# VH-VL binders against q10081: the designs that were tried, part 20

Target 1, 150 residues: q10081
Amino acid sequence: MSNLEFVYKYFNSLDVKELYDIYLLRTNVFVVEQKCAYPEVDEIDLKCGHLMLRNANGKLVAYARLIPEQQQTVRIGRVVVDPDERKNGYGRKLMLQALETSKQEFSSSKTFVLSSQEYAQPLYRSVGFKKCSDAYLEDGIPHVEMRLEL
Below, E stands for the ipSAE of ESMFold2; O stands for the ipSAE of OpenDDE; V2 stands for 0.75 times the mean of E and O plus 0.25 times the DockQ between their complexes.

## First folded at step 7 (VH-VL; framework fv_praluzatamab)

Design u4 (at its last look DockQ between E and O 0.60; V2 from the best seeds 0.00; counts 0 for: pae E 11.7 > 2)
Fold by OpenDDE, look of step 7:
Structure u4 (fold): chain C 150 residues (1-150), chain A 123 residues (1-123), chain B 112 residues (1-112)
Amino acid sequence: as target 1 above (150 residues)
Amino acid sequence: QITLKESGPTLVKPTQTLTLTCTFSGFSLSTRGVGVGWIRQPPGKALEWLANIYWNSDKHYSPSLKSRLTITKDTSKNQVVLTITNVDPVDTATYYCARTYYRGYSGYYFDYWGQGTLVTVSS
Amino acid sequence: DIVMTQSPLSLPVTPGEPASISCRSSQSLLHYNGYNYLYWYLQKPGQSPQLLIYLGSNRASGVPDRFSGSGSGTDFTLKISRVEAEDVGVYYCMQALYTPYTFGQGTKLEIK
C-alpha cells in the first residue's frame, strides 16, 4: 500500500493550485514533450471530471479527464503521467481508477472510449480496452480509437 | 462545401435486398468525430433513424431493424453503404444519408443531409 | 426507446403571428454534462430536413433569430416569433442522447 491519493473533482470544485497543477502537467507533456501545439485547454474542461493522482508529497503524478458523452459513453482523455514519475505503474493505476470513478459518477454509461496514441495502446489494453479503428491523425499525431464495453 | 447524395434502386421487390450508397464530399470519414447516418421517411410519415457509421468504424443500428441492416464505409471513396435484407412494402420510403460530426459537447446530430432517394417496395 | 411526442401535429398560422411547438420526451434528455440532447429540424415541402436548433436552444448556422428553442429534461419548445411564408413545412424534434435516435411525429406548419 502506497501513500498515493486519488482525487476526483469537477472544474468548479478545483482550487487554483489543483487547476495549475493539471494544466502544468498537461502542457509540459502534451505540448512541450510531445512538441505539439494545439488548444490544450478547452471548453471540455469546464464540464468533465478531473481525476488526479498525487503522491505522498502532494505532487500531481498522473491525471485524466472523465468526459461523459452521448449514447451512454464515457471518454477518458488527457491521460498523462509525470515524466519524472513514469515506470512506477501510475498509468495503469490511473486507468483502473478512471474506470471505477466513471462507473460511479456516470452509472448509466455502458461504453468507455479513448483516443490512444499508437505507442500507448498496451497501457489501455492492459485494462481491457480494444482497438476499434484504423489510425487517424489528431493534432498531427497518429491515434487509434479504443473501446471497452462494460 | 459539404454534399451527400444517395444512390441505388428506386424499385425493389419484396424479400429482396436493398443496397443504397451514400457518396459525399467536403468531409472525410477519416476525421475523428465524423459519422454518416441513414434516415428514412415513409411517404407522408415521420423520420426514422436507421443506422450510423463513424470514423472509428463503430456502427449503430436501430434495434428493431438491426437484423436486416448492414452499414459499411469506404473512406477512400467517400462512400457509405446501407444494406437492408428481406424488404417489405413497409420499407417503402425516402432514404436519406446525413453527416454527423461530434465536436466537443455539441453532440451527435445530423447537420448535412442528402436530397434523399425514394425507394418503393412492390411486387 | 425514447418516445418523442410533439404537439400540435397541425399548426395553421397567420403570417406575422407567433408559433409554438411542443416536444416531450419519455425520458430526460438532460445529460451529465448539463446539456439537453434535443434537436429541431425543419423539412420544407419537397426538401430534405434541415437543422434549426441543436442542444435544445442553440440556433444552427444561418437560422434566423426569430427561431428559438427552450426547455430542459423532458419538455421542450420551439418558438417562431413571427411566422413567415418560408417557414412552412414539417418540424421535427429529435433526441440523440440514446440510441436509437428518435424523432417526434412532426408538426406541419401551414399558412392560413
Scores: ipSAE 0.544, ipTM 0.860, lowest interface PAE 1.1, mean pLDDT 95
Fold by ESMFold2, look of step 7:
Parts: C-alpha cells; sequence; structure tokens
Structure u4 (fold): chain C 150 residues (1-150), chain A 123 residues (1-123), chain B 112 residues (1-112)
C-alpha cells in the first residue's frame, strides 16, 4: 500500500519513540481495554523482532512481535490493531506481513505459532492458522494455540 | 516447593503395556509454556528422552518410539501419564518425569526431576 | 538425530583440582536467535539428574559458581574450577534444538 508502511526492527535497533509507541498501543489494548492488570512488558521484548504498521501520518496502527523458536518455528505474539483503526483490514495485512517478514528474517522457518484469545481466532484462520490445542488460561484469559505449516 | 513423583508397576512382562503416572506439586500445567517430560535410563547407561506434553496439550515424542508411546495429562489433578505398549526387556530402565518449558527462545530443558521409578521387564 | 559425544568418559580428579569435560554435537546447536541449545546435568550417586547449565553458559538456580559452561556451535566445555567431594557423579550434556532431544554418553567424575 502506497500510504501504509511496515517497519521491522530487532529490539536493539528500536529508537526511543518507536518503543514508546509500541508500549502505548500494547498497554492501551491489552491492559486498559481488555481490563487485564497483568504485567504487559516482559523480557521477550528484548530478544525478538518488532513489526510495526504505520499509516501515512506516521501513526502506529498495528503491531506484532516475531519470536524465533526451536524446531524451525516462529511465534507471532502481541498482535494488536489500534481500536480506532479496526475494520480497515490491518489485522489481516499485519499477519500476512508477519509471515513474509519471518520467512525473510528467519530463513529456516517452516512453522508459525501463536496463542489466540477466542475473539481473534477468525482473523488467524483467515490467513491459514488452525487451532491445535484445547483452551487454557493465560493470565486468567482463555487462549488456544494455533499453528500454520508451510 | 516444586516436586514430581513417578508411580506405576515395578515389574511387567514382555508384550504388556506399561503405564506410568507423574504426580507433581508447586506448579501447574495451566501456566503458559510449562510442560512435563519423561526420560528413562537403563541400568548403567545414558539418559534417553521419551516424550513431552505442554500446558496447551501439544505433545512431542521421540521419533523412534512414537508408535508405542502415548502421553496425556490431567491438569486439575496435576498428573501426567505415559504409556508404553508392547514392552520388552530393552525397556527395563529407571523412568523419570521432569518439568520442562516451551517459551520462545528458552527452549526445552528439564529443571526439576522426580526421584525416578525402576521398571523391570522380564518374563 | 544429533549425536552428542563427551570426552573423557571417565575422569578421576584429585580434590581441589580443576576438571574439564568436553561435549561435541554432530550439528551446530547455535540458533540464529543467538542461543546455543546445550544443557549440562549432574547425576550424583543414587540421585536423579539435576540441571547445572542451560543455554550453554547459564548456571541454574543454586549451582555453585565453581561450575561454568562455555563454547558455541558444536564444541562445548563444562569446567569445575576446584572439584569438591560432592561433585562426584555422572555429567551429561544434552541438546534440545532438534528432536529427538539427545544426551551425551556421560562423564563419570570420581575422586582419586
Amino acid sequence: as target 1 above (150 residues)
Amino acid sequence: QITLKESGPTLVKPTQTLTLTCTFSGFSLSTRGVGVGWIRQPPGKALEWLANIYWNSDKHYSPSLKSRLTITKDTSKNQVVLTITNVDPVDTATYYCARTYYRGYSGYYFDYWGQGTLVTVSS
Amino acid sequence: DIVMTQSPLSLPVTPGEPASISCRSSQSLLHYNGYNYLYWYLQKPGQSPQLLIYLGSNRASGVPDRFSGSGSGTDFTLKISRVEAEDVGVYYCMQALYTPYTFGQGTKLEIK
């Protein structure tokens, strides 16, 4: 898209404003909107890639983190779209780009996984993920594991 | 305090099915990334990994043994069960259960082990 | 399967002296995320294995600082700066990058 920009950086390449934008978006959604007063920032952030979607005005409208794991696997986590920007297809665009960026940055990757809340499963199914676990509680919130194999 | 304990028969006959239960405390399989694995050690020999099961019910089996292995869990009872079908004397070993993790880059390793239970397969 | 080869297989040591155990893997254990998926365990006589070192060089909780792990890729070393009587047992390296997870043959450390 001519007016959308994906930016991918490993943690040590983030500048202070990018880090601020990421945590503002994540905290507003995962803590405030979802009313889950659990630690949102964790040590995984220090050791993963950060995928940002910005609009023409430079606003961070969607975000995901890409975590390389064993077994030729990449975990996609903290998938979020700014509440005011929903229903613009950014979630799907973000997931498609996350898959492509993972293949480019982690060339041996063949398996993609994520932990999905119930409401997000339709999005992940739309890009090829399939449920692969029973429901479990994560920080008191029901989740399922979902997987996509190349 | 994290503890694990193996239970099951100490003597089984060839061709039977061996069922082992791991009962643990001080952690829960409802916690993201947490798992329990089984490792065996024939008398005087090296350790051999068998299977893992995780909080999300994902299972990993040793490829050479997977046709004979089944691992299941009961999260509410803090139990994990391993079955090995069609046993034979080469399956004689001390069987350990151990806590493991599946978290991003942290990998799969065993930080707390049960005391082990010796299972002898003999007619 | 990744083959893990330990050397020596038997290691008699005088108390107070250093000890060194080598572990080689048939394939690199260095993931592009920067971590080596290599682990060290000690099995003391009559006891269950206990984790000493994870991800190549990190001491597990409660492990004395006389134990250290080093190496990368295919070659790894466990060092004990001053062996104590309680260090007797069999040391195993393990890889957990590729299934099946595999252990070395073990190194039996004994007091001379």
Scores: ipSAE 0.000, ipTM 0.594, lowest interface PAE 11.7, mean pLDDT 88
ESMFold2 (binder alone), look of step 7: mean pLDDT 94; pTM 0.958

## First folded at step 9 (VH-VL; framework fv_praluzatamab)

Design v1 (at its last look DockQ between E and O 0.13; V2 from the best seeds 0.00; counts 0 for: pae E 14.2 > 2, placed apart)
Fold by OpenDDE, look of step 9:
Structure v1 (fold): chain C 150 residues (1-150), chain A 123 residues (1-123), chain B 112 residues (1-112)
Amino acid sequence: as target 1 above (150 residues)
Amino acid sequence: QITLKESGPTLVKPTQTLTLTCTFSGFSLSTRGVRVGWIRQPPGKALEWLANIYWNSDKHYSPSLKSRLTITKDTSKNQVVLTITNVDPVDTATYYCAHTYYRGYSGYAFDYWGQGTLVTVSS
Amino acid sequence: DIVMTQSPLSLPVTPGEPASISCRSSQSLLHYSGYNYLYWYLQKPGQSPQLLIYLGSNRASGVPDRFSGSGSGTDFTLKISRVEAEDVGVYYCMQALYYPYTFGQGTKLEIK
């Protein structure tokens, strides 16, 4: 859709509204919708990049954070699409952009990793990720590690 | 202030079912993020986690004891109940219930414990 | 299951001297949030365990500053800068990253 806009910022560059939108979306989904209490807001937010997808109305419809790790690895985390905006392909768009942004921001990056909830695997597989672990419980939610080598 | 207290039989015969009740105050299990767990400690031995119950009724059990464990809650009574079936002398231990709540920084630590109740399994 | 290994298992200490307890996990306890889901407990004689350190390095409320937790990933350390008589008991590390939660064997701190 021509009306979508990606914005990538680090924590210190986020304005109050952007930060609010991010935390609102994340908590509404990962905490409320998924009925899971966990350290949603954490210190990683201070250190990582924040990828935002907004629609024509300026609404934050999808989000992910990009976390540089050792060994030329980038972890993609907190991948979320607004519940009201799902089935619009925003998840895939987000992931594709996340990969591109990662390449730009972390030029030496070769490996991308993420912890996927089991049901979300198809999204990540669609952009090339592969399961690289058995299922495990994280805060009571089944997860798998996924990896993409570029 | 948060308090927890374990209650139940102190002597149980092998093969019987042990039912322990944790009565707590100072918090509600209806509060999102609250968990209550059971931990036991055989005399002179290390601590062993048994089960957790969440505010949303989610439950987690020790895999080795899952078949024998049942954890339930009564939010209105501020009680959590642990049931252990087919007990054996190896189940002799002090049983603790403990509170957890993520308050932004504490994670899932057991921050408040009951005094514990010693349960002896003997014929 | 994640295996927690403490060392030493017995720790005799002279009052006023420092103490150090190691805890190793069979798997990394570093959560993607950046926190280590490692906790330290002290069980004083005849008492229930009490929380000392949460998330690897944070002192619980009321815990004296002579206690400190450090480490990340699989290696963690609890340090007491100067041991006091009231510090006698069994120290346990616990991971709460994955179910089942697992404890170390415990380290019994005694006064020489």
Scores: ipSAE 0.005, ipTM 0.590, lowest interface PAE 10.3, mean pLDDT 91
Fold by ESMFold2, look of step 9:
Structure v1 (fold): chain C 150 residues (1-150), chain A 123 residues (1-123), chain B 112 residues (1-112)
Amino acid sequence: as target 1 above (150 residues)
Amino acid sequence: QITLKESGPTLVKPTQTLTLTCTFSGFSLSTRGVRVGWIRQPPGKALEWLANIYWNSDKHYSPSLKSRLTITKDTSKNQVVLTITNVDPVDTATYYCAHTYYRGYSGYAFDYWGQGTLVTVSS
Amino acid sequence: DIVMTQSPLSLPVTPGEPASISCRSSQSLLHYSGYNYLYWYLQKPGQSPQLLIYLGSNRASGVPDRFSGSGSGTDFTLKISRVEAEDVGVYYCMQALYYPYTFGQGTKLEIK
């Protein structure tokens, strides 16, 4: 196992290199790889926490954002693993840490939600999420809402 | 141009199985983002959602009725079929099928409805 | 299940006057995309429901501009700026954010 480092910061605590790394990873996957020509950066980024997974070399290998919502709910979004780092278990590690960090940083949280593409549903089911909505298109790609209750 | 039409029996006896067919035109149930749903309305009462079937064959059922409901599709015939087993008089209602379409996060739920078919469950 | 509560349940109006119908959900309908998954339908006497408002505030195709939807989260309003005789019927709100989809109990709008 590598010396992996999780770093969690609210937007205003990010330094410029962290923000650059986050947007580079997100745009390379969600815009370029997935060929979705829609704006990736949005205003939610200004109002949420950013969870980063870095390897021993300092490379950002996985990322998620944690968005507090009403009714003791945290939304986990923009879940991404660097394409060259896939199949190292980082997706599951990221999700487990996202749940733990959310419990610590949003101490009243009872419910966790996310929007999942079909291919990613097995990952989310493996950490306890269950499908809870109709499928809908996000950037031309089918998604479903998934939920985990504490 | 989108149309839907429900068909099935007018009268059904308790314990029997009710089979309803939605025949539609002006859209394909193989188109990404498209769904067909079933909604019922007992006489003088509110609307009640029953089930949806998606372009990708995913299905969702009302939890209170799930053990008795089955929804299927035949894309080549432009048909969706709802089956309700072990009916009783509380299942007396007008049954509607309806179209849904989403693009991205934006879209319509039940933007086109059939005319409805009244099914009476009585001895 | 998300409970949808409409008020009033009966709404007698004079033609030409405004009307307002309230719908409250037991949970927020605001999706993280910024859309509220709240829909309004009109069922005219003897007819199927027709979609009036989608995603909280957008008029469906062919719906007159005297109909408007507003609100966000848990509280939503349908307004008719000038009621016409053809507007009589039962109005329903529905949420489509979480299964099961649930309808309000209906508001019967009638000419007095």
Scores: ipSAE 0.000, ipTM 0.549, lowest interface PAE 14.2, mean pLDDT 88
ESMFold2 (binder alone), look of step 9: mean pLDDT 95; pTM 0.964

Design v2 (at its last look DockQ between E and O 0.06; V2 from the best seeds 0.00; counts 0 for: pae E 12.6 > 2, placed apart)
Fold by OpenDDE, look of step 9:
Structure v2 (fold): chain C 150 residues (1-150), chain A 123 residues (1-123), chain B 112 residues (1-112)
Amino acid sequence: as target 1 above (150 residues)
Amino acid sequence: QITLKESGPTLVKPTQTLTLTCTFSGFSLSTRGVGVGWIRQPPGKALEWLANIYWNSDKHYSPSLKSRLTITKDTSKNQVVLTITNVDPVDTATYYCAHRYYRGYSGYAFDYWGQGTLVTVSS
Amino acid sequence: DIVMTQSPLSLPVTPGEPASISCRSSQSLLHYSGYNYLYWYLQKPGQSPQLLIYLGSNRASGVPDRFSGSGSGTDFTLKISRVEAEDVGVYYCMQALYYPYTFGQGTKLEIK
């Protein structure tokens, strides 16, 4: 779709509707769709960056957290695309923008890391991430650590 | 409740390999953000960080000792092992393992420590 | 490596009096998240180190409110409003922003 808009905000700058949209999308996917009960909303939300992708209608179609970590590392988390909006390439667009935004917001960043569900690895590989760990469980779901070095 | 305990030889000869095991409870290295580190303290001296290992098998070593250090984990046994090769009397110290939980802004360092084990390197 | 410098190295204190320990880092410990990755530990005689302050100014669980951490960037301070006998030990600052993690020399607090 045309007229996509990326918006990057920290928690304190989110309006109620934005926060609602984020939590709705995240819970619908990570909790309901994936049938995983876990503390989806956490304290990281209060401090991290929130990257939102909206379509021409203003619908939140994709989202990711940008979490600055130690040693000039940025963790990309809660990567999600609306189930009704998948196969539109939004995931890749989101990741590319996440990297760009991270570079802008965290100028000293050198490393990008994320925890990928095993099936989602191709998406992250498409933007340069490489698997750097064995599989491990995160909230009962198999994950692998992936890394991109700048 | 988080607890850690160091075990291994208390006396090692120079040039030998020192193997220390940290056995812990109250947490799991399968949990994202969890790590375990080793810190040593020569008698009457300051603390020195040695190595970290994390849930994702990421490892970090002190550069000055990297060539001699190996850190591994056995998640199923709740154990972390530190190996130091070619030890010297200068390696005489109390060795501690410590819990670390890191999730971005949490930034916790070593919040729980073992009691430490004194290792003497002597001929 | 980041060099951590504490002062003083020896701190005799009369019970009830305040104490202050300085910790300076050779590089800024301010992370772009806005937090300082500076930690304070107390090692009581014959014990393992225990966490007092994390991220520069946050008291760890169980730490009395007479302890406080402040500072940012390269200059940090640990303060004890009223020193008690149980506060005797060696205090260490530690940076965990960059590998390798590095500690200060330690400050030995003793009762006069």
Scores: ipSAE 0.120, ipTM 0.754, lowest interface PAE 2.5, mean pLDDT 92
Fold by ESMFold2, look of step 9:
Structure v2 (fold): chain C 150 residues (1-150), chain A 123 residues (1-123), chain B 112 residues (1-112)
Amino acid sequence: as target 1 above (150 residues)
Amino acid sequence: QITLKESGPTLVKPTQTLTLTCTFSGFSLSTRGVGVGWIRQPPGKALEWLANIYWNSDKHYSPSLKSRLTITKDTSKNQVVLTITNVDPVDTATYYCAHRYYRGYSGYAFDYWGQGTLVTVSS
Amino acid sequence: DIVMTQSPLSLPVTPGEPASISCRSSQSLLHYSGYNYLYWYLQKPGQSPQLLIYLGSNRASGVPDRFSGSGSGTDFTLKISRVEAEDVGVYYCMQALYYPYTFGQGTKLEIK
């Protein structure tokens, strides 16, 4: 769709509707759908960039947050696609844009990292990430660290 | 009580394939979160991690040695096998296998070790 | 690869005195979960390594209270409040956050 729009903002530049849309999408998936009764909103949100994908109707259909870390590293987290929109390839589009936006916004970045559930690893491999850790539990769900080096 | 024991040849010639077996008791590789790793120590030198294998058959290799390493398991026999192809005298080391277990975000990296087996690679 | 640098490499100590070993990593070992994936091992003469400290500051089972680990991010310290003869050996720090897992060069602790 020529009508897809990526919007990237630091927290302090979000308007209240953008913040509402982000938290609605994240809580519906990470808390309700995944049945994880953990605090979804955290203080990392105050210190990172927020990447939004909106469709032609303005609906937030995919989201990720971009967290600058030490040692020229960017962490991509809270990767989510609206459940009703999942068969449109938005996960891959989101990841490709997250990498491009990170290069633009954090120009000294050399390393990109994320924490992946097992089922999501093929998506991240398709854009160049490789598993780089043992499995560990995150909120009771197995995850692995994945990394992409420039 | 967790115990591990390494077995295999003590002397191999350059270019040969080295096969080491870790036989263990007191745990099972069917248990979620459990893994076994291989670490080596050249005489008088520091420890070097080689590979891990886990209950779910995930495998990880040291990148510098990955093309020469293969790790496999036989859960029913409580064994893990490490194979190193095309050995060279620099592969002379004491080889250890070690147990690892994750619990939540926490975990022990190599909390129980075997006694080690010295492998000498020479002509 | 994450480089682990220990200091000192040789540590002669009078029995009953404290000892301190430093370990620095080339990248932060602080995972976003709040844990530092930093481990300390002791290899006594003629023995295999044994785990002393896991996740930066937690004593492994059976390790005496005189051993303590501290630090976060890139700088870590192992302290022995009162060195005993049984503490001689080589101490290694290891990171297990990123592959390959890497060890420090070792610190040889010996009785003066």
Scores: ipSAE 0.000, ipTM 0.579, lowest interface PAE 12.6, mean pLDDT 87
ESMFold2 (binder alone), look of step 9: mean pLDDT 94; pTM 0.955

Design v3 (at its last look DockQ between E and O 0.10; V2 from the best seeds 0.00; counts 0 for: pae E 12.4 > 2, placed apart)
Fold by OpenDDE, look of step 9:
Structure v3 (fold): chain C 150 residues (1-150), chain A 123 residues (1-123), chain B 112 residues (1-112)
Amino acid sequence: as target 1 above (150 residues)
Amino acid sequence: QITLKESGPTLVKPTQTLTLTCTFSGFSLSTRGVGVGWIRQPPGKALEWLARIYWNSDKHYSPSLKSRLTITKDTSKNQVVLTITNVDPVDTATYYCARTYYRGYSGYAFDYWGQGTLVTVSS
Amino acid sequence: DIVMTQSPLSLPVTPGEPASISCRSSQSLLHYSGYNYLYWYLQKPGQSPQLLIYLGSNRASGVPDRFSGSGSGTDFTLKISRVEAEDVGVYYCMQALYYPYTFGQGTKLEIK
C-alpha cells in the first residue's frame, strides 16, 4: 500500500491512542494468536524506542521495539505485523526501517540482535541477519538468536 | 531465593587444568537475559572479571585469559562450568560465580554472588 | 581495557561521619540509552561481594538509603551519609559497558 508512515517515539512521547494501538497489536498477536500467556507488557517499554508503521488510514499495521544494549548493540524486539496486513511486505519494510532508525538514534550502534521465533528467520535473513545461537525457549516458544553486524 | 555455589578442587598443580562448577538455584539460564559470570580475587587483591555466558550461549572472555578459559552451561542442571588450562601460581585466587540479568536498561552486571571457592595453585 | 581508578584506597572513618569514594573511568561509561554502566560493590570481611549500586545511581535491593551513587561519564562517586560499623569492607566500582568488565582497585573502609 501507498502512503505508509513510520513514526518513532519513546514511551513518554506516545499518546494514549498510540500506546493503545501498540499494546492491542502486541497482545493480539503474541498472546492471543500465538496462545502464549506471558508478561507481554514490561518495563523495557518505558525506556526503549517504539517504531510504528501506519497505513494511509492511520491503522497500526506493524511495530517493533528498538532496545539499546551494551557493546554498541541494538536489540530489535516485539516485531509484529497485523494479522490482517500480512503478505504485504510490511515485515521487511519494518526491519529495514528499524535498522535505519537505530543508526540514526544510536549513532554508535554496530551490532543488531534479535530473538527470532524459528519460523520467522527468513524475514530477518532477508535483511542480513544471521543465526548465531542454538535454539532456546523463550516463554515456551523455540527461538534463535540472530545478529547483523554493520 | 537466588543462590549460587562454586565447587571444584581447592588445590591444583601448575600446568594442570582447573575446572570449576557453579551450581545455582532460584533462576534459570533458559530465561532470556540471564547469564552467569566468573570473577576471581587473588588473596588481598582486587576483583578480576574472567568470563560470562548468557542464556543464548553467547560467551565472552577476558582477553588476557581467553586462550586458557572455557565457559559452558548446562541449563537442565542449573550449572555453569569454567575451565582454566595451564594454571600457574598467579592463578591462585578465590573464584566466584555470579548471576547477571541483562535486560538492557534494568540489567545488572552481577547481582547475586556465590560464596566463592579458594583455589591454590602450588607444586 | 577500561581502567577504573578509585580514590582513596584507604578510608578510615569515624562512625556517624559521612564517607565518599571516587571512581574514575578511562573512558565514558555513559551509554546511548542514557544510563551509566557503572556499578558499586561492597565486600565485607570474609564475604563475597554484594551489589550496592547499579547503573550509577540505583540502590540494589536491601541497600540502605544512606548509600548513594552519583556521577556520569567518567567520574562517579559513592557516598555514605552516616557510616556504620557494618559498612566496613572493601568497596569496588566496576564498569560493564565494555568488555572486559573491569574493577577499580578497591577502597578499604575502616572504622577509626
Scores: ipSAE 0.276, ipTM 0.799, lowest interface PAE 2.1, mean pLDDT 93
Fold by ESMFold2, look of step 9:
Structure v3 (fold): chain C 150 residues (1-150), chain A 123 residues (1-123), chain B 112 residues (1-112)
Amino acid sequence: as target 1 above (150 residues)
Amino acid sequence: QITLKESGPTLVKPTQTLTLTCTFSGFSLSTRGVGVGWIRQPPGKALEWLARIYWNSDKHYSPSLKSRLTITKDTSKNQVVLTITNVDPVDTATYYCARTYYRGYSGYAFDYWGQGTLVTVSS
Amino acid sequence: DIVMTQSPLSLPVTPGEPASISCRSSQSLLHYSGYNYLYWYLQKPGQSPQLLIYLGSNRASGVPDRFSGSGSGTDFTLKISRVEAEDVGVYYCMQALYYPYTFGQGTKLEIK
């Protein structure tokens, strides 16, 4: 009996526990699981929206940040699913909600962009993103830009 | 002291396969963010990027040459190998290997280069 | 592929005078992180290329402070405030944001 709850907050509205949960999840996946000593926390966190997916037990199972950019564009970043919660479709659900929340919170938004690692492209294609660049480096790992127009 | 050195044949006949080895020291391909790339320079011409392999084995190739290129690594030997199949005289160039290194979004692209090795493709 | 266009292609300079090299990219090199993935290299006669400037404006280790890089997006400039004899060679800009990574045609700097 798992009921999912999406919570969206701009940085200044996060409480201490929410911030702790976000950084625990991001650090466990991007630093520990991916075995890299990259500084995970950056200044973008201070000026963007934070989208959280919690299960019925209150566990943070997926997360993304929504970054408003110029020209009616929203960048979706730090897309992550808790390793123990994978294969439940949460990645796709998170992306669909990220699009809907962006339209609600950034009323002029028209274009959505993200930087995808090679292996993650199928997820983003499944919700309508298309590759729009050659590969480039992000965090020392090859990425491609992907775009969705509404 | 970071060094890279290219080795391989100096003369290759058309249609043959060219195999070049980059042997390096002072860094390891086991380090996140580290990679080795290959760049060539035909005599009197500009530099042309060919391929790159990363610590995690991700590979990228110049699209115009992709069908003829293979890049591999042996982390324990500090070696990266580039293979170019079906060479012709237009592949005559000095071939360089070079290190890449990135920390987060910041990086040096190709910060250390080998001496280069001239490969002539001729009958 | 991203085309990198350098200007001028040949640059004779009197020793002690400044020099300026332009590099234009067919597509913006500005990443959302705030970095421009634009690099400058010098290939001295008979030598391998050496990195001068990384990420548009940062001097690589050991590069004299007479070298500076500037620009953003599609337009970049390398400046040498006072050219010395050891600065002769071919200067290349390169983008490393998207593959294939691409170089400019080179600017040959010579002492007049």
Scores: ipSAE 0.000, ipTM 0.559, lowest interface PAE 12.4, mean pLDDT 87
ESMFold2 (binder alone), look of step 9: mean pLDDT 94; pTM 0.952

